# Ledger of designs, part 39: VH-VL binders against Uroporphyrinogen-III synthase (hemD)

Target 1, 246 residues: Uroporphyrinogen-III synthase (hemD), of Chlorobaculum parvum (q59335)
Amino acid sequence: MKTVLVTRPKHQAAPFVRELEQYGLSTVVFPTIEIRPVAGWNVPDLTKFAGIFFTSPNSVQFFLKHLLQTAPDELKNLQQTRVWAVGKTTGQDLEKHGVSIEPLPKIADAVNLMADIDPAEIKGQTFLFVRGSLSLGTIPELIAEFGGTCVELTVYENLPPSLEDTQRVKDMLAEGKLDCLSFTSPSTAKNFFEAIGSKELSDSVQIAAIGTTTSGALEKMGIKVDIIPEYFDGPSFAKAIAEALK
Short names: E, the ipSAE of ESMFold2; O, the ipSAE of OpenDDE; V2, 0.75 times the mean of E and O plus 0.25 times the DockQ between their complexes.

## First folded at step 25 (VH-VL; framework fv_durvalumab)

Design k22 (from y1 with light chain E27Q S28N; at its last look DockQ between E and O 0.22; V2 from the best seeds 0.00; counts 0 for: pae E 3.3 > 2, placed apart)
Fold by ESMFold2, look of step 25:
Structure k22 (fold): chain C 246 residues (1-246), chain A 121 residues (1-121), chain B 108 residues (1-108)
Amino acid sequence: as target 1 above (246 residues)
Amino acid sequence: EVQLVESGGGLVQPGGSLRLSCAASGFTFSRAWMSWVRQAPGKGLEWVANIKQDGDYKYYVDSVKGRFTISRDNAKNSLYLQMNSLRAEDTAVYYCARDFLEWYIGYFDYWGQGTLVTVSS
Amino acid sequence: EIVLTQSPGTLSLSPGERATLSCRAYQNVDDDYLAWYQQKPGQAPRLLIYYASYEATGIPDRFSGSGSGTDFTLTISRLEPEDFAVYYCQQYYESPRTFGQGTKVEIK
């Protein structure tokens, strides 16, 4: 049975995995572009904050998952404090958990969100900013400018694949357990070979690229591309891989 | 010469209905995903819906789910948007766009000139 | 829903100057899933850049895109009179696709 490595995040890969399985193929998901939770932080005492800022659905989802698992009583405190969300989806995720949010800004960015807040409400007050590792520093900077204090809590990161996951893929390559490596963008390909640390592959491993831009990137890295679908969508990609692998 | 021509816009009252059409030419319509994208007056762009080549996958932005239906007729090279239970917030120029998917979502390589939908009393 | 923030809101420049437009996301989009569009008054948007840095067919060489992760830039190396327009970035990393609010490039 032939096995295909998939380099997209799991939530984005699901329909592709199902289609490959319908063709009788096995899959291994090794995301090379994924947001990962940060471990080792504790939910702070939310009653110590005058308000809380969220700028991403990911910050909401990772924060609430950990809160509900480790400090569920703090949900009541979150529901009783002022909460700002930059975007509509972020706000909807909070409201789903009974959290009232302040009015969304007319333009969904941190500058416009902060512009609607009277600086007198910020001076001398302490706020929590629930963030990702790459989130912009706009909110902490403006809070400090207005005389407030901002505690920053990082709950997710954009990291390369874990060493454990990477070693598992290396082992599968060495053991001949991967028949096809599939790539859906230049960066999925670039990140894969950076993580593996070698461009040397057995001749039995087929390289699939979703389209000409991705295949061009692979060729510039010296990687021969074996499979490109006629149409650059997920269903056509799965079909082309299945046809090439028999 | 890819061309997309929208029609069917107009003035409607809140709660009303309207059907938009888009006539396509200059490419093989039946081999392309298609989208509707809207722009409220003086505002930015919002993707509304898309539909697969054969019509078997349809996706919508949350604000229009249950109210709008995207469809296509490949024999007529036409894309449609049925808009029910219209609200003032649906007021916009509606663009027909050719959807270039890189995976299951993508960007828009060709656009029509749009048709205006105004929802007011 | 991924929020994209463009800056500045308005950029006032003279022909021949370099324009630098910023697009920022509050979560990683990666450099492969960002597009840029130009929209002139009363006209539909026009695709300029895809995959953050790949030029669409027929786009003048003076347009270039760069960036990765959360920070992206559209550069117009030497402004021409026809380049005064509104520019939008758009992510296609996840559904729903979202656009920035636009940067207007206008004649000083």
Scores: ipSAE 0.315, ipTM 0.663, lowest interface PAE 3.3, mean pLDDT 87
Fold by OpenDDE, look of step 25:
Structure k22 (fold): chain C 246 residues (1-246), chain A 121 residues (1-121), chain B 108 residues (1-108)
Amino acid sequence: as target 1 above (246 residues)
Amino acid sequence: EVQLVESGGGLVQPGGSLRLSCAASGFTFSRAWMSWVRQAPGKGLEWVANIKQDGDYKYYVDSVKGRFTISRDNAKNSLYLQMNSLRAEDTAVYYCARDFLEWYIGYFDYWGQGTLVTVSS
Amino acid sequence: EIVLTQSPGTLSLSPGERATLSCRAYQNVDDDYLAWYQQKPGQAPRLLIYYASYEATGIPDRFSGSGSGTDFTLTISRLEPEDFAVYYCQQYYESPRTFGQGTKVEIK
């Protein structure tokens, strides 16, 4: 029995998995990306900070969601603290919660934001940077440069596949247990190979792309595409894979 | 050049029926998923229904299920939307759109100019 | 359904200025499954961006898309007079496909 790797989230993979299984194919679902709230953090005493920085709408959303659930009384403290936002959307989201923000920089980046802050206000002061796992460290770096302290609070993360799942796929590839890798978007292709850490595949593994955009992305990565369906939909894609693996 | 031309819109009373048509040209119609998207006056866009190349799969937004039927005639390069039991909230410009998808659903790369459906007593 | 919220509701700018439009999903969307459309008064929507960052055919290079997960951005580097319109984002990660409420870019 031939095995096909499906690089979609589990809940989104189900219809396609069913299609593949109808052709007698085995499937391995390997999601490549997720955004999740970070667990286990507590809302700090916000009165201890001279200011708070938010650099993304997600940081605002996840922080405030958790704050309202676990420490709603801290909202008042947040509203009384100097808050800086990078980006109009981030600022607007904060304002929706009654949080007054400092003036937004003309250029919505951390460097320009920090440039508008008096270095004398930073020196010797402690700031909170509410961030995502992939947030840039520009703000902490600049705060440190000016003699301040920056406490970083990661409230959400972009999760790659787990090490365990990644290793499982690597092992399967090495053992020749995967006959086809299927990709349904450029990002799934990119994220997959980033997770695997290699673009080297056995000649026995066929690469399937749902359409020309995905195929183009793979080709730009130096990956040869073997299978493209006649029609760019799940059923046709499954059919094409099944036919190729016969 | 891809062209989509809607027709069949007009004024209808609540509870009435209307059938919209879309004539397609400039591409292989039989190879494309097709959709209807509507826009109430002064409002945003709402996907209504789509249909697979061979008509085997049809999907609808919940608010129109049981009332609207999407169909196609590939020999005539035509897309249809039969609308029954029309309601005031169905009032909108209805656009025919070509679905470009690399999955079960996708984006709309070409649109017609739309046809206005007004449901009013 | 996945709700998309666009911001701001209205963006008043002058020709030559940079426009930044936001589209937020209330749940995680696959990185690429987001499109942007332009709609001028009395016209049908026009596809600008697909897969979050790919420009549709014939779209000027001043239009660009970025973002992933729940936050997406459409950028017009230098507004031209013909760019003043309403812009919609649309997700096709999950059925039913949904649109944002739109951002109107108007002349200041």
Scores: ipSAE 0.207, ipTM 0.683, lowest interface PAE 2.8, mean pLDDT 91
ESMFold2 (binder alone), look of step 25: mean pLDDT 91; pTM 0.936

Design k23 (from y1 with light chain S28N D32S; at its last look DockQ between E and O 0.22; V2 from the best seeds 0.00; counts 0 for: pae E 3.0 > 2, placed apart)
Fold by ESMFold2, look of step 25:
Structure k23 (fold): chain C 246 residues (1-246), chain A 121 residues (1-121), chain B 108 residues (1-108)
Amino acid sequence: as target 1 above (246 residues)
Amino acid sequence: EVQLVESGGGLVQPGGSLRLSCAASGFTFSRAWMSWVRQAPGKGLEWVANIKQDGDYKYYVDSVKGRFTISRDNAKNSLYLQMNSLRAEDTAVYYCARDFLEWYIGYFDYWGQGTLVTVSS
Amino acid sequence: EIVLTQSPGTLSLSPGERATLSCRAYENVDDSYLAWYQQKPGQAPRLLIYYASYEATGIPDRFSGSGSGTDFTLTISRLEPEDFAVYYCQQYYESPRTFGQGTKVEIK
C-alpha cells in the first residue's frame, strides 16, 4: 500500500485525504504552514548597520508594520541605508515605502545575492538580517565567512511541526515508508524541507506538485518534480498521484 | 477566443423561479470547472456556486444553499443555474465564469457579459 | 471568512500618473493566493493578476502586483485613459473565497 504525505492544515486536507484513500492510498498529514508575528522586539538603530537584508515579503511586511507603529522615525534611516532583497516581490514592497534596494540577483536566492557583493564591502562591517524563525542561515554564514558581523532580527515565526511528528516523518523516509510527498503551494514545499533539514531523498520517493507555481518553486530548490496533474484542482491531483503510484 | 454568453435573466416576483443559462465556446468546456458570480447593482462581487468538469462536485455560498442548483450539459457546452425561492437580495447581474482551481479554491480567468436578475414585486 | 479591505475607496489621478492600490486582509493569505480584477463601467470583470504578482495573459506590462500575507498592492506605473475603472482584489486561500469592496480609479 502506497503512502502519500499531505502538507496542508488538517481542516484543508480532509477532502484530499478522502480522495487519496478512495484510490487505495494511505496518507500521513504533516502540516507545514502557519505564520505569526513575533512580539517583544524593538526596532534597532538602523544607522549602525552597513546594510540590511530581507529574504521574504513576510520579513518586510512584519518589520515595516512594527516600525511604522513603534518607531516611525526609523523609516528615514531605512531609506538611507543599503538594503538587499532576494526577490522582486520583496524588493517592490520595500520600494513602495521609499526604500532603494541594491541590484536584485538574476537567480532569486541568497547564494546568488551574496555572490554579487564584493567581500571587501563586508569585512569589518555590521549588517542586519531581518528574518523569520525558519529562514535559512545562508546570509549570516556568508557574512561571517567574509569577515563581517550579522545581527539577526526575527520578526515573524512559522508554526513548526512538532519535533515528534518531524522525527516520525524523517524515520518514515529513512525506512522507505513514504512513497510520495505532495505539495500544494510553494510554502508547503519550502517549509517541509526546512523542517526535515535535508533535500536529499531516495530515488523511490515521488514528488508531486499541484501546479506550475509549486513545481517551479521545487525546481528552484533543486528538487525534481515527478508528478504534476493536467488540472490543478484537488480531485485531479489525487488522481494523478494514484496513477503514478500504481 | 473564449466566449461565455449568459441568458435567462429578467424580472421575477419574490418566491419565484428562474433558470440561467451560459453558452460556452472557444475552449474545451468539459475540462473546466465553472462558476456563477453575482454583483448587486452598484455593489461588489460575490461568488455563488461552482461545478466540477463532470458535474459530480458542486459547491454553493451559504445564502443560496437549498434554493439554487448549478448544473452543466457538456454535450451542449452549457452551464445552468436553477434559482428557486428567489428573494429581493438575489437581485444582481449574474456572471458565468471559468473557474481556475489550484486545490479546492481558485480565481476566475474568463467572464461572460452577465445577465440581470431583478426580484421585486 | 477572510475580509478584504481596499484603500483608497476612490483614487483621482491624471493620465500618465502612477496609481497604487492597496488590499488588506484581516487574516494571513498565505502563499499570496490573491487575484486582481479590472471592471470598466457596464462591463464584466477582467483578470489582471494572480498569485499576487503574476500577470494574466494579455495584460499590459504597466500593471504589476506585489505583497504577501496581509498587505497587497496593485500598481499601474503610467495610467492610460482605458485604465480608469474599478479594481477588485480577491483571495483564494480559504473558503469561502471573497472579494474586496473595490477601488475606483477616476480622472482627476
Scores: ipSAE 0.345, ipTM 0.662, lowest interface PAE 3.0, mean pLDDT 87
Fold by OpenDDE, look of step 25:
Structure k23 (fold): chain C 246 residues (1-246), chain A 121 residues (1-121), chain B 108 residues (1-108)
Amino acid sequence: as target 1 above (246 residues)
Amino acid sequence: EVQLVESGGGLVQPGGSLRLSCAASGFTFSRAWMSWVRQAPGKGLEWVANIKQDGDYKYYVDSVKGRFTISRDNAKNSLYLQMNSLRAEDTAVYYCARDFLEWYIGYFDYWGQGTLVTVSS
Amino acid sequence: EIVLTQSPGTLSLSPGERATLSCRAYENVDDSYLAWYQQKPGQAPRLLIYYASYEATGIPDRFSGSGSGTDFTLTISRLEPEDFAVYYCQQYYESPRTFGQGTKVEIK
């Protein structure tokens, strides 16, 4: 029995898995990315900070969502604290919650934001940086450079595949247990190979792309595509894979 | 050059029916998913329905389910939208759009100029 | 359905300026399943960007798309007079496909 790797998110993989299974194919579902709230953090005493930095709409969303659920009384403290935002959208989101923000920099980046702050206001002060897992460390670095302290609070994360799942796929590839890797978007292709850390595949593994855009993305990565369906839909894609693996 | 030309729009009373047509040219119509997208006056865009190449799959936005029927004639390079039990909120410019997708749903790479449907007493 | 919120509602700029338009999804969206459209008064929408960052055929280089997860951005590096229009984002990650409410880019 041939095995096909499905790189779609788990909640979207089931229909495709069913299509593949109808042809007698085995499947391994390997989602490549997920954004989720970080669990286990508590809203700190916001009065202890000279200021708070937000650099993304997600940081605002996840922070405030958790704040309102677990420490709604801290909203007042947030509204009384100096808050800096990178980006108009981030700022607007904060304002929607009654949070007054400091003037936005003309150029929406952390460097320019920090450049507008008096170093004397940073020195000896403690700041909170509400961030995502992939947020840049520019603000903490600059705060430190100016003699301040920056507490970083990660409220959401972009999760790659787990190390365990990634290793499983690597092992399967090494052992020749995967006969086809299927990709349904440019991002799934990109994220897959980033997770695996290698673009070297056995010639025994066929690469399947749902369509020409995905195929193009793979080819730009130096990956040869072996299978493209006649029609760019799940059933046709499954059929094409099944026919190729006969 | 890809061209989509809608027709069939007009004024209709609530509860009435109307059938829209879209004539396609400049591409292999039988190989494309097709959609209807509508835009109420002064408002945003709303996807209405789409249909697979062979017509085997049809999908609708919830608000039109049971009232609207999307169909196609590949021999005539034509897309249709039968609209029954029309409501005031169905008033909109209806666009025929070619679906480009790498799954079951996608983006719309070509649009017609639209045809206005007005539902009013 | 996935709700998309665009910001700002209106963006007043002058030719030659940089325009940054935001599109937020209330749910996580695969960064590949986001499109941007331009619509001028009395015209049909025109595809600008697909798969979040890919430029449609014939679209000038000054248009670019970026973003991931729930936050996406359309950037016009240097506004031309013909760029003043309404811009819509659209997700096709989940059915039904949905559009943002639009951002109007108007001349200052």
Scores: ipSAE 0.356, ipTM 0.719, lowest interface PAE 1.7, mean pLDDT 92
ESMFold2 (binder alone), look of step 25: mean pLDDT 92; pTM 0.935

Design k24 (from y1 with heavy chain Q53R, light chain E55L; at its last fold request DockQ between E and O 0.82; V2 from the best seeds 0.00; counts 0 for: pae E 2.1 > 2, grease 19.5 > 18.9)
Fold by OpenDDE, fold request of step 26:
Structure k24 (fold): chain C 246 residues (1-246), chain A 121 residues (1-121), chain B 108 residues (1-108)
Amino acid sequence: as target 1 above (246 residues)
Amino acid sequence: EVQLVESGGGLVQPGGSLRLSCAASGFTFSRAWMSWVRQAPGKGLEWVANIKRDGDYKYYVDSVKGRFTISRDNAKNSLYLQMNSLRAEDTAVYYCARDFLEWYIGYFDYWGQGTLVTVSS
Amino acid sequence: EIVLTQSPGTLSLSPGERATLSCRAYESVDDDYLAWYQQKPGQAPRLLIYYASYLATGIPDRFSGSGSGTDFTLTISRLEPEDFAVYYCQQYYESPRTFGQGTKVEIK
């Protein structure tokens, strides 16, 4: 059985993995960028905050997951606290957990969100901003500008592949356990080879690019591309890989 | 030259229905994913729905699920959007766009001029 | 849904000047799945950039894109009269695809 490396995050790779498996292929998922929970934070006393801000679905997911695991009793406090969300999905995800959110701004951004809040409600008050490592600091900046205090809680982060995972892939390559490396963007290709630290591959490994742009990027890197699908979508990509490895 | 021409827009009351059409030319229509994107007056852009080249897969933005249906007739080089239970917030210019997928979603490399849908009592 | 915010809301410049437009994401847009569009009054959007930095076919090289993660930039090296329009960024990393609210580049 042939093995394909999928350089996408697990949640995004899932449909593609299923498609590859339908063709009788094995898969190894190796995202070049991972979203991981931040370790070591504790759910604060939510009753101490005048309100809580969420600006992404991931912030909601990781926050609530940890809350339910470590401080489930705080869910009630969250449900009783004023909560602001940026984005429809963020708001919907909060509502799924019984959290009532303030009205969403007509324009979904932090500036407009804050513009809809009475400055008198911000001044002298303390708020919680649940964020990722790369989240924009617009909310805390505006809160400060309005005379409030914002406590920032980072609950997830975007990271490159771990050394352990990288070594695993290196080992697999060295052992001839990977038959195909699949890339879905120029940046994915770049990040992969940066992580691996080498562009030297066995001739037994086929390189698959989802499209001509990705292929061009790989070629520019000195990597020969063996597989490009007829159409630059997931299903067609899987089919092309399967046909090439047959 | 790639051309996309929308039609079917107009004034409709809340709860009403409209069917939009898009006539495509200048490319092999049956090879392309297609999307509808809308723009409320004076506002930004919002993706509404897309459909696979063979029509086997259809995707929608949450706000229109259960109300809108995207379809296509490759023999006629046509894309459709059946809009039911229309709401005031559905008021917008609706653009037909060729959906250039890079993975499972993508960007829009060609657009029609749009057709205006106004939902008002 | 990844929310994109563009700045400034309006950029007033003269022909020949350099324009720098910002698109920021509230969640990381990984793998550079970011596009830029130009929309002139009464017209449909036109694709300018894809994969954050790749020029679409037929687009002049005075347009360029850069950035990654949560910060993206569209640059017009030297504004032409026909470049005064509204510009939108769009992510296609996560479904649903979302657009920024737009930046209007107007004549000073």
Scores: ipSAE 0.890, ipTM 0.945, lowest interface PAE 0.5, mean pLDDT 95
Fold by ESMFold2, fold request of step 26:
Structure k24 (fold): chain C 246 residues (1-246), chain A 121 residues (1-121), chain B 108 residues (1-108)
Amino acid sequence: as target 1 above (246 residues)
Amino acid sequence: EVQLVESGGGLVQPGGSLRLSCAASGFTFSRAWMSWVRQAPGKGLEWVANIKRDGDYKYYVDSVKGRFTISRDNAKNSLYLQMNSLRAEDTAVYYCARDFLEWYIGYFDYWGQGTLVTVSS
Amino acid sequence: EIVLTQSPGTLSLSPGERATLSCRAYESVDDDYLAWYQQKPGQAPRLLIYYASYLATGIPDRFSGSGSGTDFTLTISRLEPEDFAVYYCQQYYESPRTFGQGTKVEIK
């Protein structure tokens, strides 16, 4: 059974993995960036904040998952406090849990959202910003400018693949257990080989590129591309790989 | 020369229905994924829906699920958007776009000139 | 959903000047799945850049894209009269695809 490496996050990879498996192929998912929950934080007493800000669906998901598991009584407090959301999906996810969202501006970004808040409501008040490790600092900056205090709570982070996962892929390459490496952008190819630390591959490893731009990037790195689909969508990519590995 | 021509826009009351059409030429329509993208006055662009080259997969943004239906007729080189239960917030210019999927998600390499849908009074 | 914000809202410049347009993401757009579009008054959007830095077919080399993660930039090295338009960024890393609100480049 032939094994294909997939370089997308696991949730994005699922339809592609399913199609490859339907062709009788095995997969190894090795994303160049992973989203992981942050350990070691506790849900704060939400009644101590004049308001709470969320800027992504991930911040809502990771915060509420932990809240419902460890401090479910705080959901009522969240439902009773002023909550702002940047992004329609972010707001809708909160509303699914009975959380009322402050009105969104016509242009729903942090600058316009903050512009709709009376500065007098911010001065001397303490707010909570639920964030990821890479989230923009716009909300805390504007709160500080208006004389308020912003407590930042990081609930998820974006990390490179673990050393364990990286070593596993290196071992599989050395042992001849990966038959095909698939790449969906120039950056996924670059980031993969940077993570592995070597561009040396057995001549039995097939290289699949989603399209000509990704193939060109691989050629620039000195890596010959064996598989490019006729159509650059996911289903056609899976089919081209399956046909080449027959 | 790639050409995408939308039609069917107009003024509709809230709760009403409208069907948009897009006539395609200058490329092999049956080999392309197609999308609708809209632009509300004073707002940014929003992807609405796309459809696979053979029509067997359709995807929608959450705000239109259950109300809008994307379809295509490859024999007529035409893309359609059936819009039901229209709301004021659906007011926008609707663009037909060739959806260049590099994976299951991508960007739009050709756009039509758009057709205006106004939902009011 | 990854919300994108562009700055400045309006950029007033003269022909021949260098334009620098910013697109910032409220979540990381990993592996450079970002596109840029130009929309001239009364016209459809036109693709300029994909994969953050790759020039679309037929686009002049005075356009360039750079950046990664949460910060992306479109640069026009020397503005031509036809470059006065609105510019949009778009991410295609996470579903649904989202666009920035646009930066208008206008003649000073």
Scores: ipSAE 0.637, ipTM 0.853, lowest interface PAE 2.1, mean pLDDT 90
ESMFold2, look of step 25: ipSAE 0.508; ipTM 0.786
ESMFold2 (binder alone), look of step 25: mean pLDDT 91; pTM 0.934
OpenDDE, look of step 25: ipSAE 0.853; ipTM 0.932
ESMFold2, fold request of step 26: ipSAE 0.588, 0.537; ipTM 0.833, 0.801
ESMFold2 (binder alone), fold request of step 26: mean pLDDT 91, 91, 91; pTM 0.932, 0.930, 0.929
OpenDDE, fold request of step 26: ipSAE 0.885, 0.829; ipTM 0.942, 0.923

